# Ledger of designs, part 11: miniprotein binders against Ferredoxin--NADP reductase

Target 1, 346 residues: Ferredoxin--NADP reductase, of Oenococcus oeni (q04hb6)
Amino acid sequence: MDNEIFDIAIIGAGPAGLFAQFYAGLRELKTALIEATPRIGGQITALYPEKTILDVAGFLGISGRDLVNELKLQTDLVDSKTFLNSEVTNLKKIASHFEIEINHHASFLAKSVIIASGNGSFSPRKIDVPGSSEAEQSGMLTYLLPGLSEVADKDFAVVGGGNTAVDYAVELIDHDCHVSLIHRRDNFRAMESSVTKLKNSRRTNFLTPMKITGLSPKKEKLEIELQSVPDGAVKRVSVDRLIGGFGFTASSRTINQWEEFPEQFNQGFLTNEAQMTSIAGIFAIGDASIYPGKSDLIATAFGEAPTAINQAVNYFDPDRGGPQHSTSLNKKEVFKHDRIKSRYNS

## First folded at step 27 (miniprotein)

Design u2 (from t1 with D23E)
Fold by OpenDDE base, fold request of step 28:
Structure u2 (fold): chain B 346 residues (1-346), chain A 90 residues (1-90)
Amino acid sequence: as target 1 above (346 residues)
Amino acid sequence: SEKVTIRFEVRADSPEALWEALEKAMREIVMRAVQLGGEVYFEFEGNELYIEVEGVPKEVLERIAELAEKIARELAKELGIEVKVKIRIK
């Protein structure tokens, strides 16, 4: 168990949590960002990475993916620790600090906690067939689109029948990929325009009505075993990558088991003007927070993050000076990388 | 195991309005179902949001169903859209 006491533990690596981590870093706080999934970005990464967000200040429009990337790059400017694959299974107050249990086996200690878990952990529905785990470990099976800058002429398979699968397939063909679209039915339940685009594309191969029965990672290709739904006929196809384009699973069973459980109102933890919950030293931001008059916006979450961080400092170290304006920060001391120093010193 | 299946159908004048409505419905219904201890699966299916909740008592499934109907009415009023909800408890 790392006997390290953090100033702040941030639970959830969504937009709110990422910005909170950055802002905490600007204040030179020892911060742990704890994320249950193997990925940052929360709902943005999970649900709408390719959707344009228009209501974030300073951008005419930015994709969900790009916003998460920018937030991540921002966190890279400061000293910060991120712990992925770390589900908070318990939250306990111990004297003047909190114990955050992870995966029932590990724990973090922190002087304060910021809940930035949003609406819970969203996980893509996984393919569960022989060889799926091996394919996922090799990176040949994914549940998100890869970087699209170098995917031209690659052979992809996408499995699913809803918007996610169809949107993935559309995006791939728009980047000159070949796509085998696998679905258990001939009819897709997606946007008709997108389905029509795929049907009209020479780059789309429809493998319907078929189900995946097995995966075999090879040196350079993933072999997919398919079974025809109506007649059971077996087909094998080889692709560079398979993308799972199903829906998402969500559960909060773990949060409900916390010993320290802040008061909830409607769909979030009730917070005051300091973003503090009913439990002193536990804050909530973003979709995890609720208060009268809240706007459910990413922009609001970005405002809440500094508030929570500053109030957390006031909670555990009231003698520490107030927030400094970012323009007053010595960039040479705060930023790790010299390349960024040069851009700000000119 | 008993589960509730919710099909939330939206008719909107634009893809943006459609997405806004479906996303809002997803956030509200899924979040509440999760808070109530449910195991939730959801998928966007064209102009529909499909939600499946299991792992909770029938009474909780009924509450989630009622919530979905409430949200449908609220969204219809707020956004000036047509919303249909089909609910099945098995």
Scores: ipSAE 0.632, ipTM 0.906, lowest interface PAE 0.5, mean pLDDT 87
Fold by ESMFold2, fold request of step 28:
Structure u2 (fold): chain B 346 residues (1-346), chain A 90 residues (1-90)
Amino acid sequence: as target 1 above (346 residues)
Amino acid sequence: SEKVTIRFEVRADSPEALWEALEKAMREIVMRAVQLGGEVYFEFEGNELYIEVEGVPKEVLERIAELAEKIARELAKELGIEVKVKIRIK
């Protein structure tokens, strides 16, 4: 990851960012899509994926889940990279490139940046017990789901009793993981259907009422020390990973401030007609951008995305030329498979 | 060390109306509390939104409490749903 120079780094994998990644692929650009949470689609809108959206062009009505699935299918047709569980913790200009720092320690370069994250930035509440810092440094303790493409049959523990913990557990069960769900009470304050799904799954192990009292990362597994809340009895379990599923914090004092931090108004980055921010080479779209006449709609963001991509190309490679109509593209050169053909010729 | 806790409980017949109410409440209250200098914690708990705000004077916490009550009334009216809010200031 540290070795690559991307044409465009796109921060935020909500609908705006996903469409920007696809459109960049049509322009044959090398992109990094960076998302702080474990899943694409925007965390807040993903909590109730069944919400019907009426104003997405080309659909008579589409659920949030289905919209994200359609956008994912588009990005799968192009050669692009997506980095989940990746918070951009600093943005710095290095000569003609931007250095994007991920999770306070990893970095890579891009020729331009598109900020596509929604309003507000939230951080998960951390576990603070003996060994938790070491467990987090090892990667065995996280606070967001990992990429889920190759996690089948892994043993996870999830700690918490609200929607975050229960939703994480459900997602893991849906990807054939084994999940120990740890909570200091027997009851969960989460959607009844999700709790019922966990109770009906043979892959769920409820460790309640119990609290975590210590963590010990080993070579291949994380050892979790648990204590029974009623009687203090101690139990130890070993898992591949522990995920903290508590709520989130927000504060003006704790919000990261990048070295290259564009001018804001009302929590959005001010942009011009090119979707460029106050910093040349940094663009903003969707809920991240603000300008006179802005409507905060998915439809608006879908128009902003190609504008930002084409203007980013004009910024770092003006000799490349402007956009071409998608009907004139050589499908065999742009797409990695004929997904479009099979979808419309069934 | 003064703190306000706010718990929104929403009763709606569809998941769409439920989420719309919870998301709007979270966005308006959390963003306003952060703007006023508050340190905010929030968590979605079923059909409830739990919010803690601290790190500001009591009179600011009272303003946030009043905002939460106003938002509850507006959401109930606009969405035709039942919204209860429970607020405690340390």
Scores: ipSAE 0.489, ipTM 0.841, lowest interface PAE 1.6, mean pLDDT 83
Fold by ESMFold2, fold request of step 28:
Structure u2 (fold): chain B 346 residues (1-346), chain A 90 residues (1-90)
Amino acid sequence: as target 1 above (346 residues)
Amino acid sequence: SEKVTIRFEVRADSPEALWEALEKAMREIVMRAVQLGGEVYFEFEGNELYIEVEGVPKEVLERIAELAEKIARELAKELGIEVKVKIRIK
């Protein structure tokens, strides 16, 4: 994190946050999109990537994964910055700006803030063994799939026995990786067809029933210490990356630790029609916001995002004009994409 | 510390109905448990949903268990599917 001053900091990279970042870019605003996990997409990517979503306008059904991909294409069209693995640990008002503290160590400034992360945040269950913190800091231990370009022939380990672990392993072998699948039991509680696919692949190495007892990141590889569950025999393997494929935790996340704490109801931030919270300059959208008549739908969040962006501009730059027709905003950059260019004269 | 474990097993004739039931059960129970101050773990396991709640008094765990049974009955009735639920409070 640099000493940059952003117009808007957007907390949470689910569909609402992604669309807010895109719209802010069309208005030529400098934004920081901040996401605590290693990937964009929020709960959609984490929990429902394969679910067909029927109530997104303009689509006759779209999978959660495809929706996030389309939103990513939109954000790629604009000049924006995304900070993954970045948990906001404090929010403080300083003069005319907000100071946003990341991971208790770094900070940056923004003129306004949009909270787009839902209440009851879902986090992957972490591996807690000697060396796990160091492995995570090094990037060799993660809890979501990485980008899958250029991963062919890499050695991955995946730990877990449910849908998440098995789906991760299947995805990796489909991209020509070698996968060691680690589980404390011989049986997996996952879709039987996926387990069968793994058993039939030469790229899968089953390390069951075993548990991880230690991790040691080295310069090029991660060493994993394993213990056989029945007899305690110790084994070591060396991989490029380890991915935790356990389930998810949820708890009350209080932002009382933030110096700027907006008023909440039922874990959502109370907002007015401008999407502004009880704190001037802080807005909430998507599942993070609550108001009379609110529906927790992606369609609703997509309407809230432009409102919040435009009202944030009114907050820090009230002399700027209101929203314009989308085709008149930054036409040069928007029309460079092949899918858009085919609809307009180049 | 006391803990409730909840395991939903859903059998439906279509993937859409299966996922709708699992998703609704997860959101309703997890959201309520978090509102009551619970520490929640959940995992999708094939056609099953596993939920674990701790960090609250036994009375609260019992209310969450009652909600889980209510949701199971509502899903089975409204969606015309089979839902089995196993609940244990240690």
Scores: ipSAE 0.528, ipTM 0.866, lowest interface PAE 1.3, mean pLDDT 84
Fold by ESMFold2, fold request of step 28:
Structure u2 (fold): chain B 346 residues (1-346), chain A 90 residues (1-90)
Amino acid sequence: as target 1 above (346 residues)
Amino acid sequence: SEKVTIRFEVRADSPEALWEALEKAMREIVMRAVQLGGEVYFEFEGNELYIEVEGVPKEVLERIAELAEKIARELAKELGIEVKVKIRIK
């Protein structure tokens, strides 16, 4: 998260969150869109990618997949940040800001928060070996990718054997890092194309079958103690960072971890007409929001998103003024994509 | 401790469609298992979703197993995809 302060943190990258990110971009706000899973689109793309949705204004019908693609085209027109594989594990008010904790480790600040996904949080399963607490405290052990600016030629270790670990390793080699991939078995249970990419990269070092038995943070590097699974032989490696890539846990305890946790009704956050929750500066839209008269429709969520964005601006920057119509946009930037241009030429 | 393990295997035409199906299965099973008091672990493993649930009586684990089987059949029908599920209670 690179120690940034955002105007708005948006939690959840379903249709409501995507549209909120785009609208905030039209308002030239600095936003972070935070998504716990590896992908945008939320439940609509997971459940009904090929089914026609009839009640999205401006379309005679649109598939779930095409709707998410169109929303991504909108967000690509604005300068915004999206953080995938990033579970919000705590929300805390600090002075005039909110501190958003990601994956129980990293944090950043935002002036306001919009909750755009369902309730509850997932926690990564943590490495629990001698020295792991100290490694995590030092920042050398994390459970999400760091900011990838200026990380070329850094030495990373990633531990795990599923999609999360392999996806992290692929992202790191794509940014010219060296990656040691640690797993207790020789075989990975991940997408074959990704595993093949890692096997074909000279930047990947497979440390399998091995398990981590200890961690020792030093001034500049983290020392990792490994044990060979077949024969128990001990090996030590030194890396700049270790990233845990295990799966996730969920329980009633993780649902109630946030220090700033708004009032709920029927698994939704109770909101007023401004889409504001019981906590000033925290808003909810889409599946996250419940109020008298709420209809659980994408159309409703699309109206809620700009309301929440504009009310968030009124909350942290009331002198900025009200909403701007899209006709005020710089047309050169809006029409950066040929597909958008072709929609108006026929 | 007694636990149920559930493994959904999905076959779909693209990685995007596959992930979308796996995410639905994860959300429906994990959230319901948590509502029933379970302590849940899950992981995406290629074209599979792995779920463990523990911390509840065997009767609740059996209920979660039945739910997982129902969701597998519904996913296969609703999405027109092939879903295989393996469930073990230990």
Scores: ipSAE 0.547, ipTM 0.867, lowest interface PAE 1.2, mean pLDDT 82

Design u2 (from t1 with D23E)
Fold by OpenDDE base, fold request of step 28:
Structure u2 (fold): chain B 346 residues (1-346), chain A 90 residues (1-90)
Amino acid sequence: as target 1 above (346 residues)
Amino acid sequence: SEKVTIRFEVRADSPEALWEALEKAMREIVMRAVQLGGEVYFEFEGNELYIEVEGVPKEVLERIAELAEKIARELAKELGIEVKVKIRIK
């Protein structure tokens, strides 16, 4: 890897990190967005993609998924690098820059760091049965809903008994899919209205009380081996895709191992008015940041991101000119994609 | 290994209020537990948030439990809702 020194390394691809990446691009900074998971959007993507967010400025209401998509579209306007599946396993200060270790193997160099990790790395609880790894690698096992525009008449299985599984099943049947809902109990612990909708749908097949005991990816279908909880009877079903709809795991084990570990207070890294942590050159934004009077809102995180970026610039390049107002930016120079230039010039 | 199990039950007048309370509780409890070095599992279960924390000393589990109780009281007061918390340390 070319010993490329980034101006800013942003850790976490949640809303805060995504907007930080965009804003850094507006300032023509060389940035790396580093995300531990294979997905952007952080908690929004993981927990509530279909929930309506009402408290983001400029929107009457926007779904979690749509908000993440809009944030991603913004980042696509600028020259930005995103590194997924890249868990920051160490952060070390080396002379005038930071070394950011990824997955205990690779490293990035950056002049400054912005921690946008939110409340930690959220990962869906995975299915751990024979064939699960192979099924995940083939894409036949996932833990998120696919793009719904092309799923009509497909056969899905959803496994779980909480809100996540039920919400996934509802969304799939609303897009004319067939859903086999697998749960170890007959009773679901989800929103009653959603469960009722599934019960009234001809597109929903309840496989309860059953457990998955094995997965076998085939050429076109995923074979699921099921076991009845009460009697141990074995059943096999074939679907196009299985979606895991369990809860989530969260851990900061990796963050706690960083050599450069900023001071924490309550629920975040303590930050000053510059969004800087106790360690010079390391900033925190969004749910990763705590300061007196903070509001725990996405809208707040969006305000913190420009502050952190501007102050990071002041840290590593104090002679660099201040931020320009967005209205004064030469959009043709900043935005590399021609198709989008037309949207901003109209 | 010792773990704490938290069941956070909310009774709200609307689905939106319910989600707000559960999401806030999740964010605060999970974030603090993670920050304290815990391995956290959580799941939304209708009107309940289920949280498991492990990998930390008993004293830390107790602090997380206390936090959950505090959050319950605060949410109940702030949102005018009924919140029940069931905590088990084992």
Scores: ipSAE 0.617, ipTM 0.899, lowest interface PAE 0.5, mean pLDDT 87
Fold by OpenDDE base, look of step 27:
Structure u2 (fold): chain B 346 residues (1-346), chain A 90 residues (1-90)
Amino acid sequence: as target 1 above (346 residues)
Amino acid sequence: SEKVTIRFEVRADSPEALWEALEKAMREIVMRAVQLGGEVYFEFEGNELYIEVEGVPKEVLERIAELAEKIARELAKELGIEVKVKIRIK
C-alpha cells in the first residue's frame, strides 16, 4: 500500500462510521473508512434493513436501508476512501501515528483512529457444503437479496427457517419470482402472516424437511443437492440463485488481538467528553463507545461523530481551525450528485 | 464444546413492541456475550430470539444465562409484555 498517511482511519461502516466519514470530508480530512464485511450499514444492513427507524432527527420514519443509502449519498459528496472486506486485525501505535493492519496482510497509516465497529462484527451464517465457496464466488450463492428490479420470473432458492429466510421468500414472490424454500423442519419459526402468505402462493415450493449437502455451479444455473432429514433421500434442484437466510454470527476475537487495545467497560470502549478512549489518538463512537449517561441511539452516534472528528483534529493538528459548518460547503459540489439535484429541483 | 442456548420468547400487543423487545434483547445479550469472548450465533424466529454462545468457560456461559433472565425481567417490566426465557447449558 502506498506510503499514504491518512488524517483519520474510521473502523466500521455502520451508521456512525458513515456519518463520521462524511463529517471528516467536510473538514477536508484525508479519511479511510475500513469495513470488515463486503457491505456498508453495519447492523442496519445486516439485521433490519426493512425496519422503520423513528428516532432519527429529520425523518418521520425511514427504513434501515434508506437511512444507509442516505448516509452513503452524503459520503459521496466528499473525497474519502472506503475499504470493504478489510478486517482490522491489528492496531499499533508507531511514533506519532497508527498502523492499522488489514486481514493480517496489508496496513494503513493514520494520524488518528475512530472506532465505529459497534459491539462486534455481524456476519450472516454461511453455508458450508461442498461447492459453497465456488457458488459464492460466482454470485450464485448470496446472503442478501439482489436488486429486485431484474428478478422477475427467475427461480430462487432460499434456505432457512426464521424471519430472514421467510422475509426473503416473501420479497421474492412479491417481485414475481419463483421460490424454493429449503428448511430442515416442516415448521417455520417466523411471522405467522408471512408463512401463511408463502403457503398460499403458487410461486413458493417448500422443500422440507431437507438440508443442503452440496452445490454445483453450472453455466447458467446452480444445482443444489438436498437430503431428506428423516430418510436420507437425495433430491437435486436447479435454480438461478440460492440465498442463505440463516441467522448471524458475532465475535470480537479480532479486536481482542490488537496491540493497542483501549479500556472497555460493559458494551464499549470507555470514552471521555471528547470521545477519546484510554489511548490518546484513538476515539470511539456509537455502540463502540460507552460513557456515563449515554443514550444507546443512532441519533446519539450521529452527535458523537462530529465530536470525535473535531477532537481528532485537535489531537494531530491543534493549530487547525475550528469545525466547519455544512453551510460553508460549496453548493456546486453538494449538487453534483444527480440524486440531490432531483430532490431539490422537484 | 460447552455452549449455552437461549430462547427468548416475547408476547407483545403490536409488531413494533415485539421488535423493540427482541432488538433490545439481542443488543444486550448478544453484545455482552461477544464482549465476554463468546462466539455467538443468533436468529430471529418469529416472536423469539434464538441465541447460541460458545467458546467461553462454563462460568461465563452461566453469566450469560443469568443476564438473559435479567433482561427478560427488565423488558417485561419496562414494556409491559410477557417474556419467557428458556436456557440450556451443555
Scores: ipSAE 0.627, ipTM 0.902, lowest interface PAE 0.5, mean pLDDT 86

